# Designs tried in a protein design chat: VH-VL binders against Jerky protein homolog-like (JRKL). Part 42

Target 1, 218 residues: Jerky protein homolog-like (JRKL), of Homo sapiens (Human) (q9y4a0r168to385)
Amino acid sequence: LQPEQIYNADETGLFWKCLPSRISVIKGKCTVPGHKSIEERVTIMCCANATGLHKLKLCVVGKAKKPRSFKSTDTLNLPVSYFSQKGAWMDLSIFRQWFDKIFVPQVREYLRSKGLQEKAVLLLDNSPTHPNENVLRSDDGQIFAKYLPPNVASLIQPSDQGVIATMKRNYRAGLLQNNLEEGNDLKSFWKKLTLLDALYEIAMAWNLVKPVTISRAW
Below, E stands for the ipSAE of ESMFold2; O stands for the ipSAE of OpenDDE; V2 stands for 0.75 times the mean of E and O plus 0.25 times the DockQ between their complexes.

## First folded at step 18 (VH-VL; framework fv_patritumab)

Design o4 (from i7 with heavy chain T57E, light chain S32R; at its last look DockQ between E and O 0.70; V2 from the best seeds 0.66)
Fold by ESMFold2, look of step 18:
Structure o4 (fold): chain C 218 residues (1-218), chain A 120 residues (1-120), chain B 113 residues (1-113)
Amino acid sequence: as target 1 above (218 residues)
Amino acid sequence: QVQLQQWGAGLLKPSETLSLTCAVYGGSFSDYYWSWIRQPPGKGLEWIGEIYRSGEEYYNPSLKSRVTISVETSKNQFSLKLSSVTAADTAVYYCARGDYQYFGSYFDYWGRGTLVTVSS
Amino acid sequence: DIEMTQSPDSLAVSLGERATINCRSSQSVLDRSDNKNYLAWYQQNPGQPPKLLIYWASTRESGVPDRFSGSGSGTDFTLTISSLQAEDVAVYYCQQYYDTPYTFGQGTKVEIK
């Protein structure tokens, strides 16, 4: 298989409704000064091939089935693939649905566009929250998942801290730039930020992750 | 048993600011929208606005320029401020709980109401 | 704004008889993505806050007697009290929650004939 046919996915929490801190956080939690911070979190999953030339639409898991901010928005035009779960956590059912309905079709379309054989592997860590490898394959068997041994998974987890940290940095930078362009005071801007706004911003942040950043993470 | 207790000043002069507070007992404060709804004496119901603990808020456009709803999550409370009141703002004001799962709120729990009278 | 119009404004019904209240919205409150009608019904006794009876047009709230039922879809909805009891004397409101501002009907006063 060519590097363009080898994919990886990983998850992170995003506290999308937090005031930016001068002390940068590389994890998914707000560091604003003060006690009793409001936890408003989604789970995001990044997926890209080894070259970084194919970055899939982000998968986002939130709490609400029909978030208020999505009203009047065609859900087909969302910049992410949105799923709901009571705690906003990725789970086995959502992962399987994403694989079958999102991953396989998008990978096929990409490989066709590049004139490559429609054959690919999704490399995952061996987590009890991920479905069995036997369940994660396309109907023709050419696009499938493979779990890495624990001693190998830690060495080749390309979407982990480096790529995710860059995406989160891009997210924070983009929010700060939008605040300056709108001329709002900082507090009112963050108060007015909706989930839909955050989804557009994190999707932009993902697009700004350069292919070389992804390929070097391998 | 979920219970909403509300309080605030019930007699105001024109141009003053209405301020009411609602406290939530016997249930979760998180994962709900919290609304204020008013009813002028002998008349129907008017939704004022709603807020989520994240600060996400929605207001009736007819009142938006004068209304602020805020949340105090640490106390399980939310509040209403309505500025520049006139006699037309005389009403019973209710706080109410709304679901957050879908695009809008129906209201399953209500406070007992607070009569606010705006006099000359 | 979605206007909610109830009919009649007042209704007198004999004990044990059927009471029917109609509610019409100026726009559909049916969301095509989930096939749900964003319509609720409330009962309000004098001096009391409204009490939720029905949501999603036809789903009865817990503890509401079986004699209350809701029906309809899109723009036309009905609250039915199959056998009126003395305790059902109240004002009834429909409410849409499809779009903000959420709006209520003007109310229907139900009395014993």
Scores: ipSAE 0.437, ipTM 0.736, lowest interface PAE 1.8, mean pLDDT 84
Fold by OpenDDE, look of step 18:
Structure o4 (fold): chain C 218 residues (1-218), chain A 120 residues (1-120), chain B 113 residues (1-113)
Amino acid sequence: as target 1 above (218 residues)
Amino acid sequence: QVQLQQWGAGLLKPSETLSLTCAVYGGSFSDYYWSWIRQPPGKGLEWIGEIYRSGEEYYNPSLKSRVTISVETSKNQFSLKLSSVTAADTAVYYCARGDYQYFGSYFDYWGRGTLVTVSS
Amino acid sequence: DIEMTQSPDSLAVSLGERATINCRSSQSVLDRSDNKNYLAWYQQNPGQPPKLLIYWASTRESGVPDRFSGSGSGTDFTLTISSLQAEDVAVYYCQQYYDTPYTFGQGTKVEIK
């Protein structure tokens, strides 16, 4: 397999209501000076190939099945792949759905466009949220997941964290920029920020992650 | 068992501000929208507005200019303020719980209601 | 705003007989993406808050007797009490939660004939 055909996915939590500089995450809570803690969280899964040139749309797991901020938006047109779970956590079902309905088709399309065989491997760490390898395989068997040994996973994870950290920094920077442009006070901006807004921002943040940042993580 | 307890002044003069508070017991406060609904004597129900713990709020356009709903998550409470009251605002006011999971709220738990009378 | 209109305004039914209340919305409250009707039914007794009976047009709330049922889709909905009991004397309201502001029907008073 070529680097174009090797993918990695990793999950991270995001307190999406937390604004930069004046909001801190303490003990799993987003706190704003003078305000009570807010626990608006989503799980984000990042996935890209070893070259960094193919970044899949972010997979986002939220709490609500149909967030109210989505009312005027077609879910299919979101800049992310949205799923829902009661705890806003990745689970086996969501991962499998993502793999079958999003990962496989997108990877096939990408590889086809590059004139490569539609064969690929998704490298994953050993997480309880990941299904058995046997069920993470395309119909033709050409695209499949492989779990990294724990010893190898530990070496790769730090690099993945670098990518995620970059994305989160971009997200925070984006929010600050939006706040500045709106000219509203931080409190008002925070109050008005919707999940939809956050999803667009995090998608942009992900797009701003440079391929070299991803490739270096390998 | 989820229980909503509400309190506030029941007698107001015109131009005063209605203020009611609802406290939630026996259930999660963070997983639902919280609404205020009123019912004039002998009439139907009117939705006033709702709020989520994050501060996300929606109001009935007919009352938006006068209504403020606030939430105090640490106390599992949310409040209603209605300014510039008139006789037309005389009603039983209910707090109620709505679902967070979907676009809108149906109301599965209600407070007992608070009669607010506006008279000169 | 989505207007909700109930019919009839009042209904007198003999004990043990079927009571039927209709509710019409000015716009469809059916979401095509999940094929759910954002419609609820409530029962209200004098001096008490409304009690949720039905949500998603046809799903009974926990603890609600089987004699209560909801049906319909889109703009036309029906609450049916298959066998009216004495305790069923009340005012019934439909409510849409498809769009804000949430709106209620004007109510239907059910009495014993």
Scores: ipSAE 0.855, ipTM 0.927, lowest interface PAE 0.6, mean pLDDT 93
ESMFold2 (binder alone), look of step 18: mean pLDDT 92; pTM 0.953

Design o5 (from i7 with heavy chain R53T, light chain S33H; at its last look DockQ between E and O 0.72; V2 from the best seeds 0.00; counts 0 for: pae E 3.2 > 2)
Fold by ESMFold2, look of step 18:
Structure o5 (fold): chain C 218 residues (1-218), chain A 120 residues (1-120), chain B 113 residues (1-113)
Amino acid sequence: as target 1 above (218 residues)
Amino acid sequence: QVQLQQWGAGLLKPSETLSLTCAVYGGSFSDYYWSWIRQPPGKGLEWIGEIYTSGETYYNPSLKSRVTISVETSKNQFSLKLSSVTAADTAVYYCARGDYQYFGSYFDYWGRGTLVTVSS
Amino acid sequence: DIEMTQSPDSLAVSLGERATINCRSSQSVLDSHDNKNYLAWYQQNPGQPPKLLIYWASTRESGVPDRFSGSGSGTDFTLTISSLQAEDVAVYYCQQYYDTPYTFGQGTKVEIK
């Protein structure tokens, strides 16, 4: 298999209504001057191939089935793949749905566009949120998942190292830029920020992660 | 099981600010939208606005310039401020719980109501 | 704004008979993506807050007697009380929650004939 055909995914929490400070991060809360702590979190899953040339659409798990902010938006045209779960956590069912409905089709289309055999592996760690390998296969068996051995997983988890940190930095920078363009004070900024705004911003942040950043993480 | 207890001043003069607080007991405060709804004497119901624990708010456009809804998450409370009141703001004011899962809220639990009278 | 119009404004029916209240919205409150009608019904007794009866147009709230039923879709909805009881004398409101501001019908007063 070529590096274009080798994928990895991992999850991170994002407190999307805040620009984390050291105090906010340490306490697991975000604070806004003049307001109580804001505890709004989503789970984000990043997935890309080893070259970094194919970054899949982010998978985001939120709490609401139909968030208020989505009202004016066609949910099929969201900049991320959105799922809901009571606690905004990735779970086995969501991961399997993502694999079957999103990962496999997008990988097939990418590999076809590159003239490569439609065969790929998704390398995963042993997370409680990941389904059994048997259910993580395409119908033809050519696109499948494989769990990394524990000692290998600790050494070569590309998404956990610099990629997620870079994406979150890009997210913070984008939020700051939007705040400056609107001329808002900090308090007004938090009141105006919706989940939809955050999804567009994190999608842009993911898009700004350079392929070389991803490939070097391997 | 869920109970909403509301309080605030019931008699105001024109131009004053209406201020009401609602406390939530016997259920989760998180993962709901909390609304204020008013009913002028002998008339129908008017939705004022809602707030989620994230601070996300939606207001009735007819009142948006004068209304502020806020949360005190540590106390399981939310509040209403309505500025520049007139006699037209005389009504019974209710707090109510709304669902968060979908694009909008029906209201399954209500406070007992607070009559607010604005003098002439 | 989505305007909600109830008919009739007042309804007098004999004890044990059927009461029917209509509600029409100025725009559809059916969301095509989840196939749900964002429509609720409330009962209000004098001096009390409204009480939720029906949500999603036809789903009865827990503890509401089965003589209350909701029907309809899109723009036209009906609340039916199959056998009116003395305790059902109240004002009834429909409410849309499809779009902000959430709006209520003007109310229908139900009385015993």
Scores: ipSAE 0.306, ipTM 0.710, lowest interface PAE 3.2, mean pLDDT 84
Fold by OpenDDE, look of step 18:
Structure o5 (fold): chain C 218 residues (1-218), chain A 120 residues (1-120), chain B 113 residues (1-113)
Amino acid sequence: as target 1 above (218 residues)
Amino acid sequence: QVQLQQWGAGLLKPSETLSLTCAVYGGSFSDYYWSWIRQPPGKGLEWIGEIYTSGETYYNPSLKSRVTISVETSKNQFSLKLSSVTAADTAVYYCARGDYQYFGSYFDYWGRGTLVTVSS
Amino acid sequence: DIEMTQSPDSLAVSLGERATINCRSSQSVLDSHDNKNYLAWYQQNPGQPPKLLIYWASTRESGVPDRFSGSGSGTDFTLTISSLQAEDVAVYYCQQYYDTPYTFGQGTKVEIK
């Protein structure tokens, strides 16, 4: 397999209402001084090939099935692949759906465009949220997932964290920029920020991650 | 058992500001949108607005200019302010719980209501 | 705004008989993506807040007697009480939550004939 045909995916939590300047994460919760912790969280899954040139749309798991902020937006036109789960966590069902309906088709399309064989491997760490390898396989068997041994996973994980960290930094920077453009009322900005806004921002943040950042993570 | 308790002044003069608070007990405050709904005596129901713990709010356009709904998550409370009241604002005001998961809210739990009378 | 219109305004039905209340929306409250009707029914007794009976047009709220049922789709909906009981005397409201502002029907008063 060529680097173009090798993919990796990793998940991270995001308190999407956390603004960089005055909101901090304390004990796993986003807190604003003088306010109760903000519980608005999503799980984000990043996926890209070894070259970094193919970045899939982010997979985002939110709490709500049909968020109010989505009312005027077709979910198919979102800059991310949105799923819902009561705890806003990745689970086996969502992952499988993502693999079958999003990963496989997008990878096929990409490989076709590159004139490569439609064969690919998704390298994953061993996580309770990942289905058995046997169920993560395309219909033709050419695209499939492989779990990395713990010793190998430990080598890749730090790199993945670097990519995720970069994305999160970009996200925070983007929010800060938006805040500056809208004025100095941070409280108002926070109150007005919707999930839809956050999804667009995080998508942009992901787009800003350079391919070299991803490729170096391998 | 989920219970909504509401309180506030029931008698106002014209041009004053209506202020009501609703407290939620026995359930998750962060998993729902919270609404205010009013009912003039002998008439139907009018949705005023709703708020989520994130601060996200939606108002009835007919009242938007005068309505402010706020939330205090630390107390599991949300409040209604309606400015510049007139006799037309005389009604029983209800707080109610709506589901967060979908575009809109149906209301499965209600407060007992607070009669607010605007009289000179 | 989506206007909700109920019919009739009042209904007198004998005990044990069927009561039928209709509700019409000015536009469809059926979502094409999830195929759900964003329509609820409430019962209100004097001096009490409304009580949720039906949501998603046909799903009965927990604790609601089986004699209550909701039907319909799109713009036309019906609340049916299969066998009217004395405790069913009340005003009934339909409500759409497809779009804001949420709107209610004008109400239907159900009485015993």
Scores: ipSAE 0.535, ipTM 0.831, lowest interface PAE 1.2, mean pLDDT 91
ESMFold2 (binder alone), look of step 18: mean pLDDT 93; pTM 0.958

Design o6 (from d3 with heavy chain R53T, light chain S33Q; at its last look DockQ between E and O 0.67; V2 from the best seeds 0.00; counts 0 for: pae E 2.8 > 2)
Fold by ESMFold2, look of step 18:
Structure o6 (fold): chain C 218 residues (1-218), chain A 120 residues (1-120), chain B 113 residues (1-113)
Amino acid sequence: as target 1 above (218 residues)
Amino acid sequence: QVQLQQWGAGLLKPSETLSLTCAVYGGSFSDYYWSWIRQPPGKGLEWIGEIYTSGETYYNPSLKSRVTISVETSKNQFSLKLSSVTAADTAVYYCARGDYEYFGSYFDYWGRGTLVTVSS
Amino acid sequence: DIEMTQSPDSLAVSLGERATINCRSSQSVLDSQDNKNYLAWYQQNPGQPPKLLIYWASTRESGVPDRFSGSGSGTDFTLTISSLQAEDVAVYYCQQYYDTPYTFGQGTKVEIK
């Protein structure tokens, strides 16, 4: 298999409504006016091939089935693949749906467009949110998942090594730029920020992650 | 056993600011939108606005310039401020629990109401 | 804003007979993606807060007697009390929750004839 046919996915939490202060970033957490118990979080899963030339549409797990901000939005036109779960956590059912309905078709389309054989492997860590390897296969068996041993997983999980940090930095920078362009003060912008706005911004942030950043992480 | 307890000053002069607080007992605070709804004496119900624990708010456009709804998640409380009141703001004010799962709120639990009178 | 109009404004019904209240919205409250009608019904006694009876146009809230039922779709909705009891004397409101501001009908007062 060529590097373009080798994929990895990993997940992270995003507190999409808060702009971390420099003090909060130094302490490794996001601070919002008020206490920790009012923080709004989603789960994001990034997926890309080893070259970084194919970055899949982000998978986002939120709490509400029909978030208020999605009103009048066709969910098929969202810049991410949105799923819902009571705690906004990835689970086995969502991961299987994503693999079958999103990962396999998008990988086939990409490989076909590059003239490569439609064969690929998805390398995963051994997370309790991931299904058994035997369930994660395409109908023809050519696209499948393989779990990594714990010692190896931390060495070759590209998202863990800095890709996620780069995406989150791009997200924060993009939010700051939007605030400046609208001419609003920070309080007004933060108050008006919706989940839909955050989804568009995080999708842009993912697109800004360069292929070399992804490939170097391998 | 969800219960909403509300309090605040019930007698105001014109141009003052109405301030009410609602505390939530016996249930989850983080899984719902929380609303203020008012009813002028002998009249129907008017939705004022809603808030989620994230600070996300939606306001009735007819009141938006005067309304602030705030949340204090550590206390399971949310509050209403309505500035520049007039006699037209005389009403019973209710806090209520709304749905988070879908596009809008129906209200399954209500506070007992607070009569706010704006004197001349 | 979606305007909600109830009819009649007042209704007198004999005990044990059927009471029918109509509610019309100025715009559809049916969402095409989830196929749900964002419509609720409430009962209010004097000096008390409203009590939820029906949501999603036809789903009865827990603890609400079987004699209460909701029907309709889109813009036209009906609350039916199949056999009026003494405790059903109240004002009834419909409410849309499809768009903000959420709006209520003007109310229908139900009395015993």
Scores: ipSAE 0.348, ipTM 0.715, lowest interface PAE 2.8, mean pLDDT 84
Fold by OpenDDE, look of step 18:
Structure o6 (fold): chain C 218 residues (1-218), chain A 120 residues (1-120), chain B 113 residues (1-113)
Amino acid sequence: as target 1 above (218 residues)
Amino acid sequence: QVQLQQWGAGLLKPSETLSLTCAVYGGSFSDYYWSWIRQPPGKGLEWIGEIYTSGETYYNPSLKSRVTISVETSKNQFSLKLSSVTAADTAVYYCARGDYEYFGSYFDYWGRGTLVTVSS
Amino acid sequence: DIEMTQSPDSLAVSLGERATINCRSSQSVLDSQDNKNYLAWYQQNPGQPPKLLIYWASTRESGVPDRFSGSGSGTDFTLTISSLQAEDVAVYYCQQYYDTPYTFGQGTKVEIK
C-alpha cells in the first residue's frame, strides 16, 4: 500500500462554546467567569491519509438528533458528518455507520481520482468505541480497518494529538476572529453561538490543518 | 420525579414588568429546553419562548420586543420578564419542560401556573 | 405562523362511547427526513396545567390510558378516546412544534352527554 492508501482516525472531545480568552476548561468542563460550567460538548473524529492530502470531513457526534440550529439547513450539506448520541460520545454503532457510509465511499472516490487501486487500510488504536476488525471491511474486502498494537499506537498517538491540537487552535482562533468582526462583547457572542455555527467553524479549522502537519504526525 | 415550581408577583399595574421564576427539581436541567406558556382566562394557550442551558433562546415574535427569558443553571432555574404589561397580558403563566432532541418542544412537565393580573 | 384549528369546539359524548377530536394545521408538520409528525395532544382540567397525552402524533405519554390514541399525518390529526370515562371531561388541545412559534389549537371541550 502507498501512503495515499493508509488512513488514520482519532477522536477528541470539544466544548464548542468555550472561548480561549475568558473561558477555561476545568475538570473536564468549560467554565465562564460568573457562570456555571457550560456542558455543550461534541465528539470529533478526524481522519486523513498518511500524505495529509486527503482529509475526510470531520465526523461530529452531538447530543441532539436534530439540533434547533439545523433548522432551515439541509443536514446532507453540512460541512461535517453529523451523528447523534445521548452522551455525545462515539460508540460502536456510530463508528460502523461512519465507516460504511462515509469512510469507504470517500476513500474510494479519492483513490479513483488519483488513479490508485481502490484498496486502503484504516489504522486505529484500541478503543472501546471501535468495532471489531471483522466488521470494519468494505463489501469487496479491499478497504478495511486494522488495529495497531499498543506499542505502535503509542508512537503515533502523540502525533495525532498534535493534529487535533492544531485543529482546536484554529477553531478557537476562528471564533475569536468572528467575535472581533461582529463587534459584540464576548458574552453576547457566546450566547448567540449555535451548534451549526460551531460546526462550520470546526470544519474550517480542520481545512486549515496543513497536509505537512498530518504527514509529520506519521 | 420531575417537578417545576414557579413564583412571582401576581398583581401588576400597566407599564410594569412581569417577573416570574421557575425552579426545576428531581431531574436533569441541562438536557431540555425550558419554556414559558400563558393562558388568558377562558382562552387558549400561547407559547412565549424557550431557553436552553447554553443560553440559546427562542421567542414568540408577537412578544419578542418585550420578553426576556434567562437561565441560571447553578440553581436549575429560568425566568421570564415581560415589560410594558397591559390588561392583555393578564393570564395564567406556566413554565414547562420541552424536549431537546429535535427541532421543537412538546411539553411533558408543567408548573402549576401563576395568575398574573394587570389592572390599574 | 402555523395555525392550528380544532374541530369541534365542543363535544358531548355518552359514557363508554367514542370521542373524536380533529386538529388541522395550516401547513404540514411532517418532517420528510425523519417521517415524524411534530404534533402533540394535551388534556387540561380546570385550574390545572395541561397534561401531555400524545406526542409525535401517535406516541402515548407514559401513564396515559390506552383508551387515548392519536392518529394522522401532515396537516390532519385526530385524538380518539375509545371509551369515554367520567374523568375524561376536560378541554383538549393540539400543538405543533414543527416550527416556532409553537402554536396550539383553540381547544375542544369534551363533556358527558
Scores: ipSAE 0.846, ipTM 0.919, lowest interface PAE 0.6, mean pLDDT 93
ESMFold2 (binder alone), look of step 18: mean pLDDT 93; pTM 0.959

